# VH-VL binders against q9nrl2r1430to1533, part 60

Target 1, 104 residues: q9nrl2r1430to1533
Amino acid sequence: GGVHELSAFEQLVVELVRHDDSWPFLKLVSKIQVPDYYDIIKKPIALNIIREKVNKCEYKLASEFIDDIELMFSNCFEYNPRNTSEAKAGTRLQAFFHIQAQKL
Short names: E, the ipSAE of ESMFold2; O, the ipSAE of OpenDDE; V2, 0.75 times the mean of E and O plus 0.25 times the DockQ between their complexes.

## First folded at step 4 (VH-VL)

Design d19 (framework fv_iluzanebart; at its last look DockQ between E and O 0.07; V2 from the best seeds 0.00; counts 0 for: pae E 16.4 > 2, placed apart)
Fold by OpenDDE, look of step 5:
Structure d19 (fold): chain C 104 residues (1-104), chain A 123 residues (1-123), chain B 107 residues (1-107)
Amino acid sequence: as target 1 above (104 residues)
Amino acid sequence: EVQLVQSGAEVKKPGESLKISCKGSGYSFTNYWIGWVRQMPGKGLEWMGIIYPGDSKTRYSPSFQGQVTISADKSISTAYLQWSSLKASDTAMYFCARQPYGKLSGTYYFDYWGQGTLVTVSS
Amino acid sequence: EIVMTQSPATLSVSPGERATLSCRASQSVSSNLAWFQQKPGQAPRLLIYGASTRATGIPARFSGSGSGTEFTLTISSLQPEDFAVYYCQQYNNYPLTFGQGTKVDIK
């Protein structure tokens, strides 16, 4: 098809990925690096997965998209203690997301 | 089967140096943090610090920072706790324990423990 | 550091009875709370992590609950092998800290 403007979901994902604090969230956690991650986190998700879902038009409602993003942060805070770099990055990125999500 | 086997009991005098060991087996030694916990006679558990054998990244409790050295030799799946100069107050049981949470997150709970090493320091 | 306070110091319970142990944090530790069992002359054994998740091989009679600053370990029906000292431990903040322990002995 032709070139069209990014949807609100697509644009928000791009902004999240470009954010300096996105590094913990870009891809799924490596089981090799974090062997017990998937024993604790039962619904793993990452920005690349969410981006793929957006690209496939799997989100019909903004609430569905928001739920996945919130799940991503929830996983981070469930697994990572507050003083970790991941948790701190997550806190900042989530705050950014909450502001941007108001545009949806 | 995951196992942590610690070195034997030590009887030392104040001022002496000491290095005790903790050997892991039954799992990928380089992928899990190893921590040390002190238990003074009749007392509770105290977190001392942890090390990630994969790259020897170490984190200490403020109470033990500069008081002990935690190290590891991943080639033989062994972690170490050492003192340069023991004090009588170092008398305690010392446990090593595996910390499941991986390198990225840093610290959590301990799922497997060594049998403990009793260190007695007296003049 | 986060101070963990356990109560009671000693809990006397008859075999087959329910045991309830409390652990309080000086500030919120979310669900980053573990419970350990220690018997005389032995190393601690992990019972619960994430405040409510039983570790592998832990009997169903052990259960953990709570979040934030108040946590509970429950032994639904105390077995002879359950008489021991129990410790809670937070891993929400460095340094990691343990409670002072609750001794569960025979009534």
Scores: ipSAE 0.013, ipTM 0.650, lowest interface PAE 7.9, mean pLDDT 90
Fold by ESMFold2-Fast, scan of step 4:
Structure d19 (fold): chain C 104 residues (1-104), chain A 123 residues (1-123), chain B 107 residues (1-107)
Amino acid sequence: as target 1 above (104 residues)
Amino acid sequence: EVQLVQSGAEVKKPGESLKISCKGSGYSFTNYWIGWVRQMPGKGLEWMGIIYPGDSKTRYSPSFQGQVTISADKSISTAYLQWSSLKASDTAMYFCARQPYGKLSGTYYFDYWGQGTLVTVSS
Amino acid sequence: EIVMTQSPATLSVSPGERATLSCRASQSVSSNLAWFQQKPGQAPRLLIYGASTRATGIPARFSGSGSGTEFTLTISSLQPEDFAVYYCQQYNNYPLTFGQGTKVDIK
């Protein structure tokens, strides 16, 4: 049941965190370093928040978990131009996620 | 030498459409934002919006959202500002300006400016 | 939006004198503030960014200071070519906003 689903989500989040391209996604963007970020991004999210939601059993369906991960990538591509190091990391990490998500 | 060259002055009637241009040279056009700034006769500067030519990502001032369209053609290093229907109140000098991209002190200030395009809208 | 207020509207000074221009933000913009000079018939020219960093080619007589909500541009020994309108601009938040300008005029 739910235990198996949560274990799968935890495993996937751990693999994303360990990926070389996770650096833009590990925690929320700093208002001090990037003060205009929250003028543009209305639903901020990061891997640390998603991992906390997994640990608190807040995802009831795989689609809810996938939606939060996709929101994280969508935010990256909305804020960062596609030719930046952040957007390139996001593109590679999103491709990795799509392969791993096939196991859900 | 970094340079932004804008199209020439325009004289239009209310209701007409218009598209003005800003051509960048001497730098990597797709790696910098281009902003548009309006200056009404005898008034100060108003930020209208910006575009990143590498992916055509735009951000608009709320005051100009829906009133103008900003676009770019990276193949010819040119950004555009367009009106579908001009009003007399659009009479102004329009400047384009380059804005660096980055997370630190090189970010979001306008470092190089075009010479301006004067747009006059009258009956 | 963040409102930028400049004072005075007009500053009358003689060549060789010091000019001090003020810019106030309605909320904190950290040090993300630029100063521009505009002469009649010309495009604005960047003078200062990051509140205090001179842009390339800008003479040392121009200096900027401040952070948060209170900023100052100082011209230490005003030259004839310095008579112009000066604008501050915050780039901390969108929309980007400019002050209404201070005209530096000859006494």
Scores: ipSAE 0.310, ipTM 0.799, lowest interface PAE 4.1, mean pLDDT 90
Fold by ESMFold2, look of step 5:
Structure d19 (fold): chain C 104 residues (1-104), chain A 123 residues (1-123), chain B 107 residues (1-107)
Amino acid sequence: as target 1 above (104 residues)
Amino acid sequence: EVQLVQSGAEVKKPGESLKISCKGSGYSFTNYWIGWVRQMPGKGLEWMGIIYPGDSKTRYSPSFQGQVTISADKSISTAYLQWSSLKASDTAMYFCARQPYGKLSGTYYFDYWGQGTLVTVSS
Amino acid sequence: EIVMTQSPATLSVSPGERATLSCRASQSVSSNLAWFQQKPGQAPRLLIYGASTRATGIPARFSGSGSGTEFTLTISSLQPEDFAVYYCQQYNNYPLTFGQGTKVDIK
């Protein structure tokens, strides 16, 4: 990706982090607090990790960035039933992400 | 880490009601399907049905539909199997078992099993 | 309903030898097949899932193979603790169904 795409990725990650529903996604799930999480979720990821990858220019294609964001939501929905606070927050943040991503 | 602890053995007479329990610990109880499996004396394993404790969605084997009720109380991490009127043919060992976390459907294998509850029904 | 048929009903084998257990589905179950071990007076224990993936803590002498309708559990060097009844279970469709079991006895 070019310099303009990397700046857009940074802006989008910042908007996601600032959203009220970002709280389940800011950092990796604690193994101490949720011991079985990593037995179920094989590709864990969180907004802090995605932001680091943007800063280190690890995304070569825009699709790779989008795939990591969608993986983050998919993990949430796989681990958490739809009636949980985490899944509801994920649904709202994902809708916000889809709106913001259209601006790219 | 994961444990499923079942209620103790039962001796009952035909026509009596019964509710046996399966308490889950060491995992997020509401996020995993729990199934019930019957084993009649000297026989193999028979799937009876499953429940998702998070929303109480249930699915029964056709052979057991209308014969038993599967329920859960998520506040105490406990699943139940109950009969309104026991028959002698209900004499069996009953296991509860958990499915791994995944899709919302209950079409999975059983990764952890309770110790079993022996139910004896005789007149 | 998918009928799971196990063979043989009883398999007599000496310790240290190879045991081969078969499981056939009446319809394709893809790789949605699990194997369980059950000793007298105990709950079943998961051995294999996804037809060939060993569950956590299962010794390497247990292996599974097959897909579709034909599946095999192999115990490469039978140990004294392996004499038990073994069940296959399909999880491709409701209702979930088990085979009738194969008893592995000392020859």
Scores: ipSAE 0.000, ipTM 0.575, lowest interface PAE 16.4, mean pLDDT 88
ESMFold2 (binder alone), look of step 5: mean pLDDT 95; pTM 0.961

Design d2 (framework fv_iluzanebart)
Fold by ESMFold2-Fast, scan of step 4:
Structure d2 (fold): chain C 104 residues (1-104), chain A 123 residues (1-123), chain B 107 residues (1-107)
Amino acid sequence: as target 1 above (104 residues)
Amino acid sequence: EVQLVQSGAEVKKPGESLKISCKGSGYSFTNYWIGWVRQMPGKGLEWMGIIYPDDSKTRYSPSFQGQVTISADKSISTAYLQWSSLKASDTAMYFCARLPYGSYKGTYYMDVWGQGTLVTVSS
Amino acid sequence: EIVMTQSPATLSVSPGERATLSCRASQSVSSNLAWFQQKPGQAPRLLIYGASTRATGIPARFSGSGSGTEFTLTISSLQPEDFAVYYCQQYKNYPLTFGQGTKVDIK
């Protein structure tokens, strides 16, 4: 992508980070605190990693950016049972993302 | 008070089926994992597996995969451990225990234990 | 699987003395290590988690230390009710694994 797409990706990541339900997604899960996470989740990702990729111009297509955000939510729902605070936060944040992603 | 109450002692013959229970009370049963631990007579503790009652997601120790079935009925706050065909080597005390979940800072240590169910398998 | 090894197998101590129990992991478990006490005919009781955090209701005479592969449980002034078997357990990697236990017996 172009400069306009890069600005759009940055704006969307900032909106996700500022959302009340972003807390499970701000940074990578700690191996020290959650011992089996990386046994289950083979492609870990978080908003700080995605934002860094945006800033380094690593997303060439909007679909690549969207795929990384969707991977983040997929990982959440794969690891966390549906009744957890993490899964509930993920469900609400994903709905918010789908609304905002219509602008891309 | 938070507690786990297990079913009573069982005396069985090899080849028989068995299902023992672990009932939680005093907390939100669907918000915690339930783990099962075996202790053979005069021996130490062995991890068997874990279940999340809200969606019945299970994970077994490799040593117990295919040997037992762990299940839960969240409507009555009860987890189960089941054998299709018991062996004499299944003679042991079986404990259930509660584990925290859910947070990216969470840990899998057992904080509340049931009293244990003694299973004796002999011909 | 991570193998947990406890030493000594049996520790003979007089009431009022200090008891020191060791636990070694075959690979690093960071601080994901718990200690349990088990008395005859009873379920295990959580004493310490996170290698050094005392569980609710556990007397101050129990303390844990260590990280990585080497861990210690210390009972500073052993009371009559402390004669029991003690187990360490790692929760860093699945499957969860226990040490074989250390029996603390009266001298």
Scores: ipSAE 0.000, ipTM 0.552, lowest interface PAE 13.9, mean pLDDT 86

Design d20 (framework fv_iluzanebart)
Fold by ESMFold2-Fast, scan of step 4:
Structure d20 (fold): chain C 104 residues (1-104), chain A 123 residues (1-123), chain B 107 residues (1-107)
Amino acid sequence: as target 1 above (104 residues)
Amino acid sequence: EVQLVQSGAEVKKPGESLKISCKGSGYSFTNYWIGWVRQMPGKGLEWMGIIYPGDSKTRYSPSFQGQVTISADKSISTAYLQWSSLKASDTAMYFCARLYYGSKGYYDAFDIWGQGTLVTVSS
Amino acid sequence: EIVMTQSPATLSVSPGERATLSCRASQSVSSNLAWFQQKPGQAPRLLIYGASTRATGIPARFSGSGSGTEFTLTISSLQPEDFAVYYCQQYNNYPLTFGQGTKVDIK
């Protein structure tokens, strides 16, 4: 969309990046440190990729942006057992995202 | 002070065995992967493999799989690179380097390097 | 394995000038790329990781850019201590691979 719509996506991504629970999501999971991740997760994504897509005006609808963020959380919960620090961080950050997404 | 200190230079004959070391200090040794990198005389850098000292899990480059053994002793914060039978083509500088793996696992670069161990293999 | 190709093999630059070094991956490595500096007789030194993030203690004159298959390292005002060999390294795919290096030499 428009300049105001892109500004809203960028503001939300910046808020997610700044959140204490963003650490599992800042960049793609390391293939070197977690080699089996890419055998399980077929559509990897992270906040740095989403932010790049926002900056390149690749999201035409708010639903496309929301779908990529939700994919990121879905990947987290699929790979990481419920009791892990990654899954707990994902649960809290997703709740924060749902509150902030009401502004979109 | 975070550092990796490697064992001294080695001069060996083809067919001999060798084990060189890399000792970490100033950080939690079990929280970082240790990688080994070869540099042949006048050439660039070649990654050989990595080990996680906390559980001794290893990953090798296919070109070095079966040629060397990487191990670690977490009780003395030391990683090892070992050959059962050296060849003249193993003549090179060998570096160790650490890679972070922890709860903030977004850091994936080799940030601290050992000084290198020169291995010379000749008849 | 992913092949990393650096160009030029040698770059001759005067102190105070800008140097731009290129690194190309044979397939996409996203932003999972690091740059290292190596001086004769020394171990490599990490300069940049994540394609553009400067490592702790690295002067601001060093900057990295790029994503996917094309990457650059820029030294904005070359100092005498910057004459060295520079290596790029991908950590997107196993095995880890380095470029062949670019030697930055004095003109």
Scores: ipSAE 0.000, ipTM 0.580, lowest interface PAE 13.1, mean pLDDT 87

Design d21 (framework fv_iluzanebart)
Fold by ESMFold2-Fast, scan of step 4:
Structure d21 (fold): chain C 104 residues (1-104), chain A 124 residues (1-124), chain B 107 residues (1-107)
Amino acid sequence: as target 1 above (104 residues)
Amino acid sequence: EVQLVQSGAEVKKPGESLKISCKGSGYSFTNYWIGWVRQMPGKGLEWMGIIYPGDSKTRYSPSFQGQVTISADKSISTAYLQWSSLKASDTAMYFCARVGWSGYKDTYYGMDVWGQGTLVTVSS
Amino acid sequence: EIVMTQSPATLSVSPGERATLSCRASQSVSSNLAWFQQKPGQAPRLLIYGASTRATGIPARFSGSGSGTEFTLTISSLQPEDFAVYYCQQYNNYPLTFGQGTKVDIK
């Protein structure tokens, strides 16, 4: 390829952040709001952390970027029952991600 | 609409400093490299360098390393090209251009959006 | 640095005729080659990238071919608005380098 990089990852993160269903994923879950979260979820992650990793050129392969996004969704579904607003938002945002990730 | 707008023409004397700008609009400024290209009067195009505004990472052509400074302020979607001390040989048209890249398939867009150019004239 | 050499320096073509422009790289650039059009007083315009992919909005009469070190831009049925200087550019290696340009004049 060419000598330019990371434009596609940053664009996709921006699209995810702007999506109506991004609200559960923008920042790490608060221990004050959800005290048991970190007892259940061992590898917490959020869009702000993923965006920082993109900006610092920490993803060497698209698969590494995709794995972090998928980890974020996996954490959501592990912690939140299927009928919650969080799980429903995660389901819709993950479907959107899968469509957009075809560009990667 | 996607657009790059450059600052206006400059007339300077040798030894003076100068900073010209390139403002992006209609797209995510931090998602694309910005390149700078020099065109001396009646001559072809010369690549000077690039910056990634998301982290201010730069790469320069060896011919321009130490001659100019490329920077960006992502809060106002603006890239800059700067000289500490101008020479008559710096007289040229300077273009900025957005450099696209489509992802892991290594699809390069090329310099797909260009500023209108900034004419810099350095004379006594 | 990779040196890009374009030929001919100037090409005079009548409207409706085919124009063929050549670009040679001093070492392989794979397919990482772009073509630009520049009209007097204007910024360059991207025509082709990846040696053969037309940029958005570029008419079908423009086509690119080649790989490695030998590249060609073809303008079928040249139009009056195609009067311009054409540059090839490699983006395979830093520093990015342009050819010296081919000037296309309408007879």
Scores: ipSAE 0.000, ipTM 0.563, lowest interface PAE 15.4, mean pLDDT 86

Design d22 (framework fv_iluzanebart)
Fold by ESMFold2-Fast, scan of step 4:
Formats: C-alpha cells, structure tokens, sequence
Structure d22 (fold): chain C 104 residues (1-104), chain A 122 residues (1-122), chain B 107 residues (1-107)
C-alpha cells in the first residue's frame, strides 16, 4: 500500500544519498558554475527534490518515483560526456539503484 | 487522445522558401520536445533535430545544421520546419514526432504526425 | 555519431513462423533502443522502447531483447499485417540515429 511504499521510497533515497557516487545528484546543478546546463536540460531534478516529494506524499505509484530517479540519471548522461567523473558516478549509482529498486 | 497533425503536401521549385507545420493536441505541448525526421523516397529515416516549445531551444543533427530552421509557437501548440532556399535533394516525406521528455530511460519518439510530402522540381 | 546497423536487409518468412531481426550499435547505447514498424504510405509506429518494453497496444507476439551494442526484435508468429519495414533507433546520444531498416516479406 501507499504508506509502506512511501517508507520504502524514503529508505531508498537515503541509501542513494549515502552512496559515494551521489555527489553529482545531491542538489540541482548550479547555474553560476554550469551556465549552459539549463539550456540543455529542460526537466532538472536532484535527490533533494525527490526526497521532498516523498516526504510530501506526492508519489502515488512506485512507477512515478522510479521515473523521477531515472530522469535524474537521464539528465546526467545527456549533459555529461561518457568519460567525465559525473557520468562514471552516474553509471555506478544507477546500477546500485536498479539492484535496490527490485525490493520495491 | 494525443495527436500530431501536419500541414498538407507542398510542390515547390528550387530556390523557393517553405515552412511546414506540426500541431500538437491532447497533451501539454510545452512539456515535450518535438522532433523532425526526413524520409527520402524509398529510403530510411533520418533525424533532423528537435525543439523544446517551452523556451524554443533547438538541437540539430550535424547533417542538418544550417540547412533548416526549427521553431515553435507555444500559444497555438505548433512546431515548424523551414527552408530559406529549397533544393531538389530536399524532396522527401517529413515527419514530426513527439519525444518523451527526459524521464524513464531517456527520450524516444512515442507519437508521430502523418507526414508532409515535399516535392521540389523545376 | 553512433552508427546503427540492421540485419538482414530483407527477411522472408512464412505466416505463423518466427522472425528475428538484429540491430547493432557502433558503441554502447545501454538499453536506450527503440523499434519502429513502418507500413507503405504510413508514419512509423512505436513497437518497443527501452530495448524490451512493448508500447501501448502492441501485440504480445512482438518482443525485444538486448543491451549495450547487440539488440534483437522477435515476432513469434508472423501475421500478414506484419509485412512492413522495421527500424531500430538509439536515443542514448545526440544525434539520434536510426538503422537502415529490415524489410519483412511474407511468403
């Protein structure tokens, strides 16, 4: 049900935040530091935004939660070339997420 | 129901300008990218470029950069593909297609317009 | 750009038989691979996205598999209405690229 699903989402977000490869995803990309980011990425998202949506009970289905996490990774791979530390971190964190998401 | 409706067939001469349209309905137009795809007679599909109607930002395939202009008018939920000077080699079927906005596993085409046939001959 | 190569160029199969279509990417596209069906005079129709997920309304006889660089579309029991050209398309990197197509002829 809904309450148990939200608790599972909270636990998964906490695990993602604690992962060594979460650093590119903790907060929205800075417009000052990366000025062209918002010209490329039209649906920006980060773990802090997802966590707030979980806390406000905005996810009605597990698929909606999974979609937001995958949007975060999709944005990373679209903006960052494959050889960057950001893209490498994203690849490892996404693999970790896919394993953990099997518990949902 | 999501629909993309394209403008009718065009017959033009080399050197003429042309602007064709793609009108979206049944969804939030500014929340999805619109792409353009060319299909030359008897050939396969070629991606030309995309536009995000919310702010009119575009990305082009390198093969089409400088050859065409993609634009959108969000007030009437319509995207456009434009040539300043047509060539006989522009004779093709042109499709518009909605990209899913970035989400689950990236952005792909989910809905397509019916196509606009453009014939360029002297 | 990522080059998508499809094989065979043409496939002839009898109604009710299995058809297998291949698509190869010149570099990894993860699972960001879609399959489209195009019938003469019609717009392409999305069949599969995410390498293996059937689009809404697509019959169960269509299935996709693969990841990375090697992908397969399978039609388990080919019907007369499945005569068409099939395209794979990667959406992992810009520019988006399509394979050259596989034409399926029913004998």
Amino acid sequence: as target 1 above (104 residues)
Amino acid sequence: EVQLVQSGAEVKKPGESLKISCKGSGYSFTNYWIGWVRQMPGKGLEWMGIIYPGDSKTRYSPSFQGQVTISADKSISTAYLQWSSLKASDTAMYFCARHTYPGFRGSYFDYWGQGTLVTVSS
Amino acid sequence: EIVMTQSPATLSVSPGERATLSCRASQSVSSNLAWFQQKPGQAPRLLIYGASTRATGIPARFSGSGSGTEFTLTISSLQPEDFAVYYCQQYNNYPLTFGQGTKVDIK
Scores: ipSAE 0.000, ipTM 0.565, lowest interface PAE 14.1, mean pLDDT 85

Design d23 (framework fv_iluzanebart)
Fold by ESMFold2-Fast, scan of step 4:
Structure d23 (fold): chain C 104 residues (1-104), chain A 123 residues (1-123), chain B 107 residues (1-107)
Amino acid sequence: as target 1 above (104 residues)
Amino acid sequence: EVQLVQSGAEVKKPGESLKISCKGSGYSFTNYWIGWVRQMPGKGLEWMGIIYPGDSKTRYSPSFQGQVTISADKSISTAYLQWSSLKASDTAMYFCARLSYGTIKSDYYMDVWGQGTLVTVSS
Amino acid sequence: EIVMTQSPATLSVSPGERATLSCRASQSVSSNLAWFQQKPGQAPRLLIYGASTRATGIPARFSGSGSGTEFTLTISSLQPEDFAVYYCQQYNNYPLTFGQGTKVDIK
């Protein structure tokens, strides 16, 4: 029954999920709704998958966690042209992530 | 309050062009997809397509691809549905609706609806 | 495309009675299913999304259940304002598809 503290990775994922620009990253892109996505993006990832990996203690180093977050942004910029709402949201969320990642 | 207000009823002849509108208010218009739904007289609902007003990205239902054009003007929070050449079979009620975020990135459901625009096409 | 089939086509009930409406998908749509209410001359109104989550402002007498291919909308103690056509809609697969509707009519 006491107060429990979240891990640093869990805290950061929660902050990313709560951010206004997280909407393109919350879940995997549906293959059924966007079939060409998986022809272009070979290592798909999203915040729900990263959060599950955190909960299962799959990240042994902060660099592994950071690499998965950066892969998520890299996929966004690879698939989405710069003038899209997805790319703009990704740019802002990535900047927010870089500031918060200084805590790691 | 969140609202979608559509343009008024239209009576047209086959071959004429038409552009109807859907104006959003009470929310960030550029941050939500807008969908269009057709309901023919006495029949059910048919999904036509969607637009993201922030960048004008569109996606059409296969049945409506090439039949209509969906567009938006974010400076006045308005989405449009347009026909270059109307047919009698286009006679229907047309609804616009806002899409809220679902479980998957492209997994959106319609939460707020416009009142509808009745389009009648007859000779 | 995924075909959505609703049953019954028409349900005749008295005020205060329980109404149960069924919706079947031709293949799994997980929980990505919404229910809409439409009254004559009006736009559809969202009742339920995610198969079981009530939309904001929707009375507790409306409840949804199911996953995969079999879904149910239940209206407990039907009120006079609940006589309408109800549509289920899947948003799991492209294109989005609606059922043909169930008309809830007075007995």
Scores: ipSAE 0.000, ipTM 0.565, lowest interface PAE 13.8, mean pLDDT 86

Design d24 (framework fv_iluzanebart)
Fold by ESMFold2-Fast, scan of step 4:
Structure d24 (fold): chain C 104 residues (1-104), chain A 123 residues (1-123), chain B 107 residues (1-107)
Amino acid sequence: as target 1 above (104 residues)
Amino acid sequence: EVQLVQSGAEVKKPGESLKISCKGSGYSFTNYWIGWVRQMPGKGLEWMGIIYPGDSKTRYSPSFQGQVTISADKSISTAYLQWSSLKASDTAMYFCARGPFGRYSSGYYFDLWGQGTLVTVSS
Amino acid sequence: EIVMTQSPATLSVSPGERATLSCRASQSVSSNLAWFQQKPGQAPRLLIYGASTRATGIPARFSGSGSGTEFTLTISSLQPEDFAVYYCQQYNNYPLTFGQGTKVDIK
C-alpha cells in the first residue's frame, strides 16, 4: 500500500467510528455481558483494533483492510438475529462502508 | 470510465462448448463480486451465480450448479461463463453484473451491468 | 427458493401521472430488496436497493417502500423515458431471485 492508501484507511475508519450505527462495533464484545459470543465467533474484531492496525501500518494492501472490516460485519450477522438492533445497525453501517470504500 | 464489456454474440450447435467473457475497467475489479444473469427471449431475469475475483470463490444457483462454470482471471480483470455441452434451451441473453464490494459482503444487488452477450443454440 | 411475484403484469399510465408497482416475496426478505429498470435492447439499470435507498443518479421521482414480504415502487409524475419493464430482486437468501417484471406502457 501507498501513503495515500493509508491516509484513506484512516479517514474511512474515522467516518465509520463517527457514524450513528457504529455502537456495536467500537470495541470487542464483552465476555461478561455476552458469555456465549466467543464460543460462536472465532475471529473477533472491532473498529478500535482495525484503527490500531492502520496506525501501525499493518495493512499493506487495500484488500487486507477491507477484509477486516467485512469480517467485523460478518461476525455481527452470524451472532445477532436479523431482528436485533445490532443487526439493523450493522446493515446500515455496512451500506455506508460500501459507498465510502469505492474511493479505495 | 467504470464499465463491464462483454464478448460478442455466439451462434452454436447443441453439444458444442462455449466460453464467454466479461471485462471490467475503471474500478478495482479484484474487490467486487461479479454475477451472471440469464434472460431467455421474451422472459425475465434469472440469477446463475457469482464469483469473487480476488480468490475465485463461487456460489451458484441450484438450477445452474453443474450446468455452467464461472471463473475469473484477475490479472486481466475478466470473468468467464462456460458450458461444456450447450443445449437449445441455453438460447438467451447473458449479462454479467457487478455485485457488492468485499469478500464477506452480503448485499448482492447489481449496480453496474455489461451490455449482454446473445447466445443462440440451434441445429 | 424465495418466489418473487410482481403485480400488475402490465400497467398503462399517461405521462405526468403516478405509477405504483407491487412486489411480493413468498417469505420475509427483510429490507434486502432491489428494483431495476430495463428498456428494450438494453441491460437492466439499478434504481433502488435496501427497499428504499435510491442508487446514485436516480431521479427523486423514483421511491421504494416496504419490508418483509410486501414492497412498492412508486414513480411520481411519469416521464417519457420511464416507460420500461421493472424488476424486483431479493438478496436476503440464496438463490437470488427476481420477479417476473411489470411492464409500464403509455396509455
Scores: ipSAE 0.000, ipTM 0.580, lowest interface PAE 14.9, mean pLDDT 87

Design d25 (framework fv_iluzanebart)
Fold by ESMFold2-Fast, scan of step 4:
Structure d25 (fold): chain C 104 residues (1-104), chain A 123 residues (1-123), chain B 107 residues (1-107)
Amino acid sequence: as target 1 above (104 residues)
Amino acid sequence: EVQLVQSGAEVKKPGESLKISCKGSGYSFTNYWIGWVRQMPGKGLEWMGIIYPGDSKTRYSPSFQGQVTISADKSISTAYLQWSSLKASDTAMYFCARLDYYKGLGYHAFDIWGQGTLVTVSS
Amino acid sequence: EIVMTQSPATLSVSPGERATLSCRASQSVSSNLAWFQQKPGQAPRLLIYGASTRATGIPARFSGSGSGTEFTLTISSLQPEDFAVYYCQQYNNYPLTFGQGTKVDIK
């Protein structure tokens, strides 16, 4: 095949997905396993949705991409108590994201 | 090894009560949902409901709500499916299956299945 | 409820041939789709979850693809032990629903 250049957003999403702390964020929270999640969280989002938006060229500004990633972390902290594995993973992954986002 | 072992085949008459079992071993029973799936003779799979043994929370398919009761006894790592009054239309193979079901994690399907319990209801 | 429709109902394939099985959801299930294999007299066996991730111990000839409403299970070189019924299942919405199954028969 041909050589395909990845966008900066795609490269960052791939790094987030590969991070050890990405597990709470890979896919949307199931309505079946966590039925009250969607009563609390107004705008659910996950890395698979963000990656899809990147691939469809739906982010026109870096701020739009950053806002969706920050929404993902905000949802995590809103739903999950601070002492949970999910919230701790989110704290570490968000710090990693902030470092990487400086390159955008 | 991780296993689910179900109770043996049952032959019952319409109107009788029945309780079948699914015993887990080789893993932390209270940390996984247990689902029940019906397969009528010559037909496909139908999800009936699930239970989380750690707190006995249940969710039923609307088609099975009120038709069956799902319960669990975490002290003996066993889940149950029960009928108060069997019908001939309940004749089927019943499977239990473990759902790898962690809050906030990526989704996993039923990864470990019991061997099935054949229930025959006839007069 | 989300209706899962599989096609074809029966697929006749020779050993060594490529088999392609389709599964369609009546509304989007994202990637929350699993594939199961069931042989006569046996319990279902998990093959694929998350639309494309192979379960532990599943041979590389099995692959899954798709997202949203259209999904495919591919068996790249069918072996004699692969003749079975295959079910797709969505776990995106309550109630959990299975397709009606595709039977892979020997030609």
Scores: ipSAE 0.000, ipTM 0.574, lowest interface PAE 13.4, mean pLDDT 86

